# Ledger of designs, part 1: VH-VL binders against Phosphoglycolate phosphatase

Every score and structure here is a prediction.

Target 1, 238 residues: Phosphoglycolate phosphatase, of Staphylothermus marinus (a3dnn7)
Amino acid sequence: MIRLAAFDIDGTLTINRSSTVLCLEAIDALRKLEKNGVIVVLVSSNALPVVVGLKKYIGLSGPAIGETGALIYYGEEEIVATTKYSAKQAYLDVLEKYNEYVYGSWQNMFRLHDYALKIRKQYLSKDNEIYSLIKEYVENKYPYIKVGYSGYAIHLTPKDTGKGKALKQIMEKHGIRREETMGVGDSIMDWEFIKETKIKVAVANADPELRRKADIVTTKPSGYGVVEIVEKILDKPP
Below, numbering starts at 1 at the first letter of every chain, in headers, positions and changes, except where a header shows other numbers; antibody chains aren't numbered by Kabat.
F, E and O are the ipSAE of ESMFold2-Fast, ESMFold2 and OpenDDE, as the mean of both directions, binder to target and target to binder. V2 is 0.75 times the mean of E and O plus 0.25 times the DockQ between their complexes.
[cut] stands for letters that were removed.
Atom coordinates printed by the task and the answers are left out, and those that the model quotes come from them; centres of patches stay.

## First folded at step 9 (VH-VL; from p67 with heavy chain Y57F D102S)

Design a5
Fold by ESMFold2, look of step 9:
Structure a5 (fold): chain C 238 residues (1-238), chain A 119 residues (1-119), chain B 107 residues (1-107)
Amino acid sequence: as target 1 above (238 residues)
Amino acid sequence: QVQLVESGGGLVQPGGSLRLSCAASGFTFSDYYMNWVRQAPGKGLEWVSDISFSGSFIYYADSVKGRFTISRDNSKNTLYLQMNSLRAEDTAVYYCAREYWSSSGFDYWGQGTLVTVSS
Amino acid sequence: DIELTQPPSVSVAPGQTARISCSGDALPKEYAYWYQQKPGQAPVLVIYEDSERPSGIPERFSGSNSGNTATLTISGTQAEDEADYYCQSADDSGTYVFGGGTKLTVL
């Protein structure tokens, strides 16, 4: 039986992969999991207050994972870090040195370990050059930090953290075996936590590589796919 | 051997009602989303509605919302479409179609049932 | 609004390659599906998820989805391929949409 279900937020619980608007039907489905005693874990790269606020206001009692796995929220007085490193010093250094080219994500003021930079619009035609310059600078000066670029934001992250590491810690703390778990996402970047679960689910509009790795691919996209998979697992007898 | 057999079509006056049925066999009906798709004479396909495995989630095309009601009875392996407030524009062959939740095409279709709305 | 646009007709000689286009704003983000319908018959799925063939569909059928346009390609077109062809995709409200259909004539 499933005792824990982990969900990515953006592109999975939203109406599609390009919007932050939640699929209300998906939220209802998560609440049904909650009512049936399943621990529901939200897994996100967002700042922890964003993830925790969402879980609380939709009525989920399970832990929350923020900052790409660097922080786990178990309760109002129990927040646990999965890394001793922070990209904050590197982020502030880059912001001061390269402020002509980049600015910080609004969420950075609420982050502890994982930080994001955006390239200013007038320099987007040189984005790969700017990314490469910042990557070389940071990784040479701060060898415990990795630098990535999604085409949207330059991301400074401690090398020793991730969504999979955080999910495993939650499973250990709650005495939950991998065989009792499901993971749901839309991006190949979600594979890191989904591979730690028994039932591996990709929504219909997920990256092709994730869909090839998944045990189950839903027929509906994003949040509507979440409805589909939740309905399927709750229809089975215990 | 998958079979879908629609029934309940016929001639109805504008403003009238009609209930379509689709009898399913050769597969586990409760494992599939089911769909209604219609085709007006000489025209193309138009998706009408779908319904989830248990019937908990239902979607409609804007053209029928508020007038048509999809339902299913998994104990009878039957899909239904209740059509109310019928208009001339609803004249079409109505198909039921199977959608498997881990493969997203409409992979089996019935032969359809004709609904004619005219005075 | 999300819609899928197909040419009304395409004509090819036997043995030539037929290409049927389907254009829509949803296609960069969603998969395209293709159905063949012969006169008086129900539609048959011939391509799913942009480019995959169901079992029993001849190898001469292929598909692609690039930019906002999906394309059904039939190589070595045969007389029995004469039919109406529809593309279909999902929209961001969890519903489905069909293209207007393309009549393929093999002369």
Scores: ipSAE 0.006, ipTM 0.463, lowest interface PAE 13.8, mean pLDDT 88
Fold by OpenDDE, look of step 11:
Formats: sequence, C-alpha cells, structure tokens
Structure a5 (fold): chain C 238 residues (1-238), chain A 119 residues (1-119), chain B 107 residues (1-107)
Amino acid sequence: as target 1 above (238 residues)
Amino acid sequence: QVQLVESGGGLVQPGGSLRLSCAASGFTFSDYYMNWVRQAPGKGLEWVSDISFSGSFIYYADSVKGRFTISRDNSKNTLYLQMNSLRAEDTAVYYCAREYWSSSGFDYWGQGTLVTVSS
Amino acid sequence: DIELTQPPSVSVAPGQTARISCSGDALPKEYAYWYQQKPGQAPVLVIYEDSERPSGIPERFSGSNSGNTATLTISGTQAEDEADYYCQSADDSGTYVFGGGTKLTVL
C-alpha cells in the first residue's frame, strides 16, 4: 500500500510544461490522496515560500521540499535545512561572468542554499549550451556545488543535498519505507527523488530520459497524467 | 576531510562471530546512509548491507540475511556490523562506504578490514 | 536479481582511449556508477549517475549510458590508470549490484 506520494510541481501539476497554471483536476486528485491517508509531498526547486504557499492554499498537510531539496517544511515551527552550504557566491560569480546569457530568478531573494538562474529570452534556443557552459565553470571553481537544469531554470545546489535526500529524510521521519512510496515528475531532475520511491512515474510529456527510467508513463500529460496515476493507485492499490 | 576507518577484522573459525566497526569523521555522520561492502581475496566487490540516517531502514544482501546485523551510533559517529554464523565464503576485506546523497552510489570508502574465516 | 557484466580485461597503449563496458537489463533505468581500484587500495568513485565526474577525478574519465550498456571511457590513458574498474547499479528493490570488474592494463 502506498503511504506517501511525492509530486513535482512545474510541468507535473500544471496543465502542461510550458505553463505555470495549475491543473485543477490534479489538485483535486492530490486532495483525494490525502483524504485516503496518503501523505502528499510537494517537491520543487522553487524557493520554499513558493512551495509552502502552494501547499497551504491547495489544502495539503504533508511536508514540502524546496530549493532542490535544501529545505524541508514540516510545519510553521519546523523547517529543516538538509545542507549547511550555500551556492550564493557561485551564483554571484555566474552573474558577473555570464550576465549576457542569464539573469537571477526573483526568488533568489528568498533563497538560502539553492540559487536559480534564468536564460534570457534571446538565447533560449541555446539553453543547453549555456547550461553546459555554466555547469563547467561553476563545478570547476566550486567543488561543493552541482549544477542542474530543469528546463525552467539553471540551479546551483550544494552537492551534499538534493531532492532525493530530502525525500528520504521525510520518509525516515514518518517511518515510511521505500516500498510504500510513489514519485511523479516530468523532468530528469525529478529522478533524484523519484528513484527513491517504489512506484516511479513519469507523465506523458516528461523528458525522454525520465520516461525511459520510469516504471509507469502516463498516457496524459502533466497534471492530467497525475490524475490518471492517482486514480489508478486508488482503484488498484499495488 | 571525510574519513572512514574500519576495525575489528581478524581470524575466526566457521560458525564464529565477529563485530566490525567503522569510525567516521569529517562530515555529519547522521546525514548519510552508510554501507558495508566486501571483497573476497582476488574477487570483485559485493554489497553487504545499508542503514538509513537514524537506522530506521536496513537492507541486507541475501547472502548475509539472518546472520549479519548492521547498526549505527550517531552519537559516536560509528557504524557496526555484527557477523554471526560466519562461513568460509564470508572471508573478505570489509569496507565501510558512505552513500552519495542520491543514495545510489558510494562516494567515500574506508581502507577496509580483513576478515578471515578458516578452521 | 540483476546482473552487471563487464569484460574481464581491457588493454590499451599509453595515450590511447580505453573503453570498459557494463551491460545489464537494469540499465538504462538505473544509474551506473564506476569505481577505480588499485592493488591494495580501496575503491574510488570515478563516475556517478552514468556520466557525472566527482571533484578531483581527471577530465579524461567520462561515462555514458546507452541501451543496456554503460561505458567508462578513459581518453589519453596514462600508466597510472592501470587498475581494476567496477561498475555498480541497483535493482528496483534497492539492492546494490556490482559488475565483475575489469582489469585495465596499460601496455
């Protein structure tokens, strides 16, 4: 029986991967999971206030993961950092050197550990090249920082943490084994936490690599895929 | 600097018991899954067991289930492996290994301690 | 249980490119990890998550994963690269599995 289900937000709970508009059906599906006793965990690279805000207003009571796993929200009085390091200096260096191609996310003013860069509109067609360039620069200069790209933003994250670690800590706290979990996402970056779950799910429009790795690929995209897998789990518990 | 130092290895007869220790330093011990991996003389690597942050979740290789017990004391930054009912095929260098944050590989290893099971 | 298969040995001349394969049905669903082990020493992680290189590992080391096969590539192989190399992955149950190891000889 599934006792915990973790979900990415961007591209997973939205109507598609090009929109930040929530799929309302997906939100209802998450509520339904929670009503059935499943702990629902939101997992995101976004700043923690963004994730917690979403969690609060959609009516979920489970933990939330922000800053690519660097922060876990268990409640108003319990916020846990999964790292002691910060990518702030690396972020500043990247801005100094590569400001032609990238700019800082507005969310960085609310970030402590993980910092996000956005690719300028005129260079979006070369996003992979820019990512590779920044990755090489940062990881060579800062051995304790890893660089990832979600398709939405470039993230500089301390190496000693990640979405997977954060989820594992949540599992530990609640006494939930891997065998009792499900993970759902759309990006290869989501594999960090999805691979730590028993039921590994990629939505239909997920990155090809994630779809190849996943146990289940939904027939519907993004939030509609979430609805599909939630219904499947609730109707036929594994 | 991350360091893992194994101890407790030695010669033991078949059916005997031995307790291995791994002293960890240079990192927050409780923030990592820890593992035992062994290597028989002239042979390859074999995963033995892992233990979660606080010890809530434990897994064993089939070859050692029921005989070996992994544990940890986070207050002492120490990982343990209690080995009972030892067999000749358990003869190996036993390594303490820290899991990478993704929990799929091992980023740091000790130098190992030799366990020899022989009559 | 999943199995990972490596060639027992690979030989390469200095400066040439060495390639060590690791084949298994769990790939490409699971990440591959690579370890270098020199005689009398503990294993050292040289590649994680198929293609990522830890800090301190020379750039001549690279990894890839295609189909059911992960490959460790050492470009410009040096004498010091002579060692045993092990691939490692996991099954869906969380059990870790190592390949049989490959002896790399630099001629």
Scores: ipSAE 0.771, ipTM 0.899, lowest interface PAE 0.7, mean pLDDT 95

## First folded at step 11 (VH-VL; from a5 with heavy chain D50E S104Y G105A)

Design b4
Fold by OpenDDE, look of step 11:
Structure b4 (fold): chain C 238 residues (1-238), chain A 119 residues (1-119), chain B 107 residues (1-107)
Amino acid sequence: as target 1 above (238 residues)
Amino acid sequence: QVQLVESGGGLVQPGGSLRLSCAASGFTFSDYYMNWVRQAPGKGLEWVSEISFSGSFIYYADSVKGRFTISRDNSKNTLYLQMNSLRAEDTAVYYCAREYWSSYAFDYWGQGTLVTVSS
Amino acid sequence: DIELTQPPSVSVAPGQTARISCSGDALPKEYAYWYQQKPGQAPVLVIYEDSERPSGIPERFSGSNSGNTATLTISGTQAEDEADYYCQSADDSGTYVFGGGTKLTVL
């Protein structure tokens, strides 16, 4: 029986991967999971206030993961950092060197550990090349930082944390085993936490690599895929 | 500097018991899954057991299940492997290995301690 | 149970490119990890998650994954690269599996 379900936000709970508009059907699906006793965990690379705000207004009571796993929100009086390091300096260096291609996310003013870079609109067609360039630069200069790309932003994250670590900590805190969990996402960056779950799910329009690795690929995209998998789990629990 | 130092290996008769220890330093021990991996003389690597951050979740290879017990004391930064009902095929160098959180990689290993099971 | 298959040995001349394969049904579902082990020493992680290189590992080491086969590539192979190399992965239950190992000889 599934006792915990973790969901990415961007591209997963939205109507598609090019929109930040929530799929309302997906939100309803998450509420249904929680009503059925499943702990619903939102997992995101976004700043923690963004994730917690979303959690709050959706009406979910489970923990939330922000800053690519660097922060866990268990409650108003219980916020846990999973790292003591910060990618702030690396972020500043990237801005200084590669500001032609990228700019800082507005959320960075609310970030402590993980910092996000956005690719400028005129260079979006070369996003992978720019990502590779920045990755090589940062990881060579800062051995304690890893660089990832979600398709939405380039993330500089301390190597001693991540979405996987955060989820593992949540699981242990709640006494939930790997076998009792499900993970759903759309980006290869989501594999960090999805791989730690029993039911590994990629939405239909997920990155090819994530779809290849997942146990289940939904037939519908993004939030509609979430609806599909939630219905499946609730109708016929594994 | 991350360091893992195994101890407790030695010669033991079949059916005997042995307790291995791994002293960890240079990192926050409780923030990592820890593992035992062994290597028989002249053979390949074999995963033995895994333990979660606080020890709530434990996994064993089928070959040692029911005979070996993994545990940890985070206050002492020490990983343990209690080996009971030892068999000749358990003869190996036993490595303590830290699991990289983001993957199933073992990013740091100890020097290993030799366990020889022989009559 | 999943199995990973490696060639028992690979030989390469200095400066040439060595390629070590690791095949298994668990791939490409799971990432491959690679370790270098020299005689009398503990294994050292050289590649994780198919193609990621840990800090301190020379750039001549790279990894790839295609189909059910992961490949460790050592470009410009040097004498010090002579060692045993093991691939590793995990099944969907989280059980870790190692390949049989490949002895790389630098001629």
Scores: ipSAE 0.864, ipTM 0.923, lowest interface PAE 0.6, mean pLDDT 95
Fold by ESMFold2, look of step 13:
Structure b4 (fold): chain C 238 residues (1-238), chain A 119 residues (1-119), chain B 107 residues (1-107)
Amino acid sequence: as target 1 above (238 residues)
Amino acid sequence: QVQLVESGGGLVQPGGSLRLSCAASGFTFSDYYMNWVRQAPGKGLEWVSEISFSGSFIYYADSVKGRFTISRDNSKNTLYLQMNSLRAEDTAVYYCAREYWSSYAFDYWGQGTLVTVSS
Amino acid sequence: DIELTQPPSVSVAPGQTARISCSGDALPKEYAYWYQQKPGQAPVLVIYEDSERPSGIPERFSGSNSGNTATLTISGTQAEDEADYYCQSADDSGTYVFGGGTKLTVL
């Protein structure tokens, strides 16, 4: 039986991968999981206040993962960092050097460890080239920082942390075995946490690489895929 | 500087017992899953056991299940392997290995301790 | 019931390219990891997550994973690369498995 279900937010709980508009049916599905005693964990690269705000207003009691795994929210008095390093220095350096191509995410003023860069609209057709330039520069100069790109933002993250590490710590704290877990996402960057779960789910419009690695690929996209998988999980007899 | 130092190996008769220790330093021990991996003389690597951060989850290879017990003491930064009902095929160098954060890689290994099971 | 199969040995001349294969049914869905072990020493991680190289590993080491086969490639092989090489991945239950190992000889 599933005791914990971890969900990516952007592109997974939204109506599609291009919008931040939540799929209300997906939110209702998460609330059904909550009512059935499943710990629901939101896993995101967003700043922690964004993730925590969302989980609270949905009515989810489970922990929240922000900053690409660098921060875990267990409650008002228990926010845990999974790294002692910060990408802030590397981020400021990149802003100075590559300001033609990128600008900082508004969320960065609320971040401690993981920092995000947005590719300017006129360069989106060259996003992979810009990502590669920044990755090479940062990882050479700041060996403790890794650079990732999910199609939403370029993230500079300490190498000693990630979504998978954070999820494993949550599982340990709650005494939940891998066999009792499900992970759902839309990006290859979500594989890091999804690989730590027993039931590995990609939504229909997920990156091809994630769909290839998943156990289940839903027939519906993004939030509608979440509805699909939650219904399947809750419809099965114990 | 990450260091893993195994001890407790030696010669033991079939059916006997040994306890291995692995002293860890240079990292926050309680933040890592830890593993034992063994290698019989002239043979390949064989995964033996894994223990989670606090010891809440423990996994064994089928070849040792029921005979070996992995444990850890996070206050002493020490990993243990209690080996009971030893057999000749358990003869090997036993390595303590640290599991890399967000992957299933063993990124740091001790130098190993030799266990010989013979009369 | 995952198994990883490696050739027992590979020989290359100094300066040439060595390719060590690792085949298994889990590899389309799971990452491959590679370890170098020199005589009398503990293994050293040389490639993780199919193609990533840890700090301190020479650039001549690279990796790939396609279909049922992962490949460790050593370009411009040096005498010090003579070692046993093991691939590793996971089975369906999340248990760790090693290939049987490949002895690389540099002649």
Scores: ipSAE 0.043, ipTM 0.639, lowest interface PAE 8.0, mean pLDDT 91

## First folded at step 13 (VH-VL; from b4 with heavy chain I58T S102N)

Design c1
Fold by OpenDDE, look of step 13:
Structure c1 (fold): chain C 238 residues (1-238), chain A 119 residues (1-119), chain B 107 residues (1-107)
Amino acid sequence: as target 1 above (238 residues)
Amino acid sequence: QVQLVESGGGLVQPGGSLRLSCAASGFTFSDYYMNWVRQAPGKGLEWVSEISFSGSFTYYADSVKGRFTISRDNSKNTLYLQMNSLRAEDTAVYYCAREYWNSYAFDYWGQGTLVTVSS
Amino acid sequence: DIELTQPPSVSVAPGQTARISCSGDALPKEYAYWYQQKPGQAPVLVIYEDSERPSGIPERFSGSNSGNTATLTISGTQAEDEADYYCQSADDSGTYVFGGGTKLTVL
C-alpha cells in the first residue's frame, strides 16, 4: 500500500512542460489522494515560498520540498535546512562571467541555498552547451556545489543535499518505508527522489532518460499523466 | 576529514557470534545512510546491510538476513553489525561504508576488520 | 538479484587508455558506480552516477554508460592506476550489487 506520494511541480503538475499553468485535474487528483490517507509531498527546485504557497492553496497538508531539496517545510513552525552550504557566491560568479548567456531567476531573492539561472532566449538552442560550460566552471571552482539542468533552469545546489535526501528525511520522520512510496516527475533531475521510491513514475512527455529509468510511463503528459497514475493507484486494491 | 574505523573482527567458530563496530568522525553521522560491505579473501565486494538516518529502516542481503542485525547509535557516532549463527562463508573483511546523498555510491570506506569463521 | 559482469583482467601499457566494461540488465535503469581497490586497501569511489567524478579523483578517470554496459575509462594510464576495479549498481528494491571486479595491470 502506498502511504506517501511525491510529485514534481514544473512539467509534472502543469498542463505541459512548456507552461506553468496548473493542470486542474491533477490538483483534484492530489486532493483525492490525500483524502485517501496518502501523504502528498510536493518536490521542487523552486524557492520554498513558491512551493509552500502552492501547497497551501491546493489544500495539501503534507511536507513540501524546495530549493532542490535544500529546504523542507513541515509546517509554519518547522522549516528544516538539509544543507550547511549555499551556492550564492557561485551564482554571483556565474553572473559575472557568463551574463551574456544567462540571467538570475527572480526567485533567487528568496533563496538561501540553491540558486537558479535562466538561459537567455537567443541562446536556448545551445542550452546544453551553456549548461556544460557553467557546470565545468562552477564544479571546478566550488567543490561543494553541483550543477544541474532541468530544462527550465540551471541549478547550483550544494552537494550535501538534494531532492532524494530531502525525501528520505521526510520518509524517516513519518516512518514510511521506501516500499510504501511513489515518485512522479518529468525531468531527469527528478530521478534523485523518484529512485528512492517503490513506484517510479515518469509522465509521457518526460525526459527520455527518465522514461527509460522509470517503472511506469504514463500515457498522458504532465498533469494528465498524474491523473492517470493517481487513478491507477487508488483503484488498485491494497 | 571523514574517517571510519571498524573494530570487533576476529576468529570465531561456526555457529558463533560477533559484533562489529564502526566509529565515525569528521561528518554529521546522523545525516547519512550507512552500510556494511564485505570481501572474502581473494574475492570481490558484497553488500551486506544498510541502515537509514535514525536507524528506523534496515535492509539486508539475502545471504545474511535473519542472522545479522545492523544498528547505529547516533549519539556515539557508531555503526554496529551483530552477526549471529556465523558460517564459514561469512569469512571476510568487513567494511563500514558511507552512502553518498542522492546516490547509491559509497563515498567513504573504513579500513575494514577481518572476520574469520573457522572450526 | 541483478548481476554485473566485468572482465577478470585488463592490461595496458603506461600512457595508453584502459577501458573496463561492466554489463548488466539493471544498468539501463540504474546508474553505475566505480571503485578502485589497491592491495591491502579499502575501495575508493572513482566514478558515480555513470560519469560523475568525485573531488580528488584525477581527470584521466571517466565513466560512460550505453545500453546495458557501463565503461570506466582511464586515459594516460599510470603505474599507480594498477588495481582492482569494481562496478556497482542497485536493483529496483535498492539492493546493491557489485561486479566481479577487474584487475588492471599496467605493463
Scores: ipSAE 0.867, ipTM 0.927, lowest interface PAE 0.6, mean pLDDT 95
Fold by ESMFold2, look of step 15:
Formats: structure tokens, C-alpha cells, sequence
Structure c1 (fold): chain C 238 residues (1-238), chain A 119 residues (1-119), chain B 107 residues (1-107)
């Protein structure tokens, strides 16, 4: 009955929440969704080429969401921005002012709107202090930019976009009603897009707050939870 | 500044029709889902209808489904509500409301237009 | 389909703290939103996503959502806070529901 399934990547399609290694069983499950005519949408804060590359090599025909919702890839001739703002000025300002503590993510050379900073390894014990300092500085000086922290990267993102806005635009373009959708993630930050779906899924090792809000909490973690939920919705026993 | 101005209210007989308009300004109208919310005299708020960015999706409260049609014209920054087969219980002040991007909040409301359905 | 239940009235003395409850089975999963409506006026959003305060709303307004109950709290209540207060949430289909409203009287 579902026509669209949206998945976070990191912590959801990976083997766990601390690795970038894909769970190959989860990838096979996504291919099964594709074969059964379900539009699979990857939703990520990664640069768009990272998300698009992954979707293509998995064999997914659906759109991809990158840069925390700021960019949607529909095809080679159709990449759509969901914001007119860019965090680039704020990002360059922070790099200059806080160069001792942070450096730019390698993905930033492929980004247009959302920019990520990494805290240098020697300062990770102070990560929340550094994040708070950068957040205060940026949000006071650049009121159109919000600052978030994933525990790994600090993201500077335009306030007028997000994963939920991007997913809603995809749903409207494809004529897909909320009742025909599923969203899967591991972080409370994924609630933005998961709340826009009918079937709300959290993997077993998701943030407690996301697990409380979800309709279904899988019994397996991360990518193994994705296998579980895909098998349930396709009604195909292992 | 964000402004929403409703018009088109008035007195109508049961079974009649009426079309409400809401003129929007001060924001990018096509970036927002829009809603109608009504309030009968002396009563509470009741959600009526919602429309998506381009108008491709519309949603209705059960009490108005099949009788009311929400629409929008993004080139004119205008939201509409076509109300057919009106009943006495449709008597209310009708507000247009803007739905915030990543939230189900109605962050800006018009001042409302009164619809009275009476013989 | 969801229901949101509010007490019909709450009275507080000026300077005291008012608490307005909103109960519903959707609230463990959905955010609560709060609106103030003064006589003859349109509603004004005062709290969104359980506890967030829009720009221009006084700091004395706060909100929480725990279990099946959301609470709007007004600290240091002033005469101008006398109004009707509505909670709102959404159901699984994205349909919106308002509570019945609470009349706050400041005496």
C-alpha cells in the first residue's frame, strides 16, 4: 500500500550508528523495494553527489535529498534548491575566526547551501563548548542561518529549508499522498521528515525520543532494522 | 510584513453557496501550505481545510468534505474556499492561516470573515 | 481521529502562575501547539512544538508535553493575559484538531 519510502543513511543504512560501513542486507532490502515499484528516497545532510552516487549504485530510481533538504536531485537535468540562502558566508567567517578549533568538511567543495565544520581531534573533549560558541556567534550575526551539531559535524543550514520541506515537495511532484508513505531513521533530527509520513519507523538503536514518537520500532539495529521493516511491508518471509 | 486578508463573507440561505478569498502578502506564498480554520460564534476553533504548495493536494475536515473546495492561485497570492450546500452549522468566522515550513503550527492568521447561514 | 481535552476555565491572581492542561492520546507522538485569543481578535501562536516560543511572545509563556498531557504555563500572569487559550495537534493523517479552549481569568 506504500508507494514511497524515505530513509536516512548514516546510522540507518549502516551497520551501526558509529560507522559509515553500509549494511549490505539493508541495501538488498532497498533494491527489493525498488523492484516492487516503491519509490525509495535517501534523505541526508551529506553533499548531494554523495547521496546521488549512493542511490545510483544501489539502483534506486527515486529522487535524493542532500544538504539537509536544501537540494533535491530528480535527474541529470533537474536539481532543485529549496532555499535561496546559503551558509557559505557564515562558514567562511567561522573558519577564519575559529580556525584553531575547526576545519571544513571535505564535502563542502561540493555544497551550495549547507556547510559542515569538523572539530579538530585534539579539541573533541570540548565539542559542546565549541559548538555553543559557534552557534551563538553565527545565529547572532546571520539570522537566516541555523546551527546544529550531530556529535561529529557542526552544520550551518538556512532556516527556510529542511528534510521535511524537501520530502513534501517530492511527494507533491510525484502525486504521492501521506497515507502512501513510510519514513525510517535513527535520530531525533530525522523527525523532520519522518513526521511527514504515514508509517513512522525508528530502528532499534535510534534516539529514545525518536523511538517514543515512532509507530514502529524495529527489533534490530540500524541496517538490520531496515531489513526487518522492508520484509514486513513486502510480506516476504526470510 | 506577513498579512492575510479574508473577504467574501456574508449572509446566505441554507443550501446556498459562497466563495471566500484570502489575499496574502509579505512572504513567498507558494512556499507554504495554507489552511482555513473556522470559529462559530461563542465556540472554539475548528480546522476546515488544507492545501499544498501548488494545490495538488487538498484535505478536508469530515464535516465539510464534498461540500467545500479549497484552492489557490499562486500567481495572485490568493487562497480560496468555495462553500456549497451551506448549512446553519457552517455559520462562523472563517480564518485563513499560514502553516509553518517544518511544523504543524499556524503562525499567521487573518482577521477572519463572517459567514452567516440563515433563512 | 484525536481529541484534545482542556479545562473550560482557569483563574489566577495577578503575578501568580497559570497552568493550562491539554490531554489527548496523540500527544506522546505529536507536538502540541498553543494559541491565545483575546476577545474580538484572531488567534495568536504562543507556543509551537511543545515548548518553543515565537519571536515577540513574552518569556513568561512556556510549554511542555509529557505523557498524554501538554501544559501551557504563564509565569507572573498579567491582566493582559486574560484570554481564551487553545491547544492544537495533528493526527496520523495530518488532520488538525483543536482543544475546546480554556478561558483564563486574571482576578
Amino acid sequence: as target 1 above (238 residues)
Amino acid sequence: QVQLVESGGGLVQPGGSLRLSCAASGFTFSDYYMNWVRQAPGKGLEWVSEISFSGSFTYYADSVKGRFTISRDNSKNTLYLQMNSLRAEDTAVYYCAREYWNSYAFDYWGQGTLVTVSS
Amino acid sequence: DIELTQPPSVSVAPGQTARISCSGDALPKEYAYWYQQKPGQAPVLVIYEDSERPSGIPERFSGSNSGNTATLTISGTQAEDEADYYCQSADDSGTYVFGGGTKLTVL
Scores: ipSAE 0.269, ipTM 0.724, lowest interface PAE 5.4, mean pLDDT 91

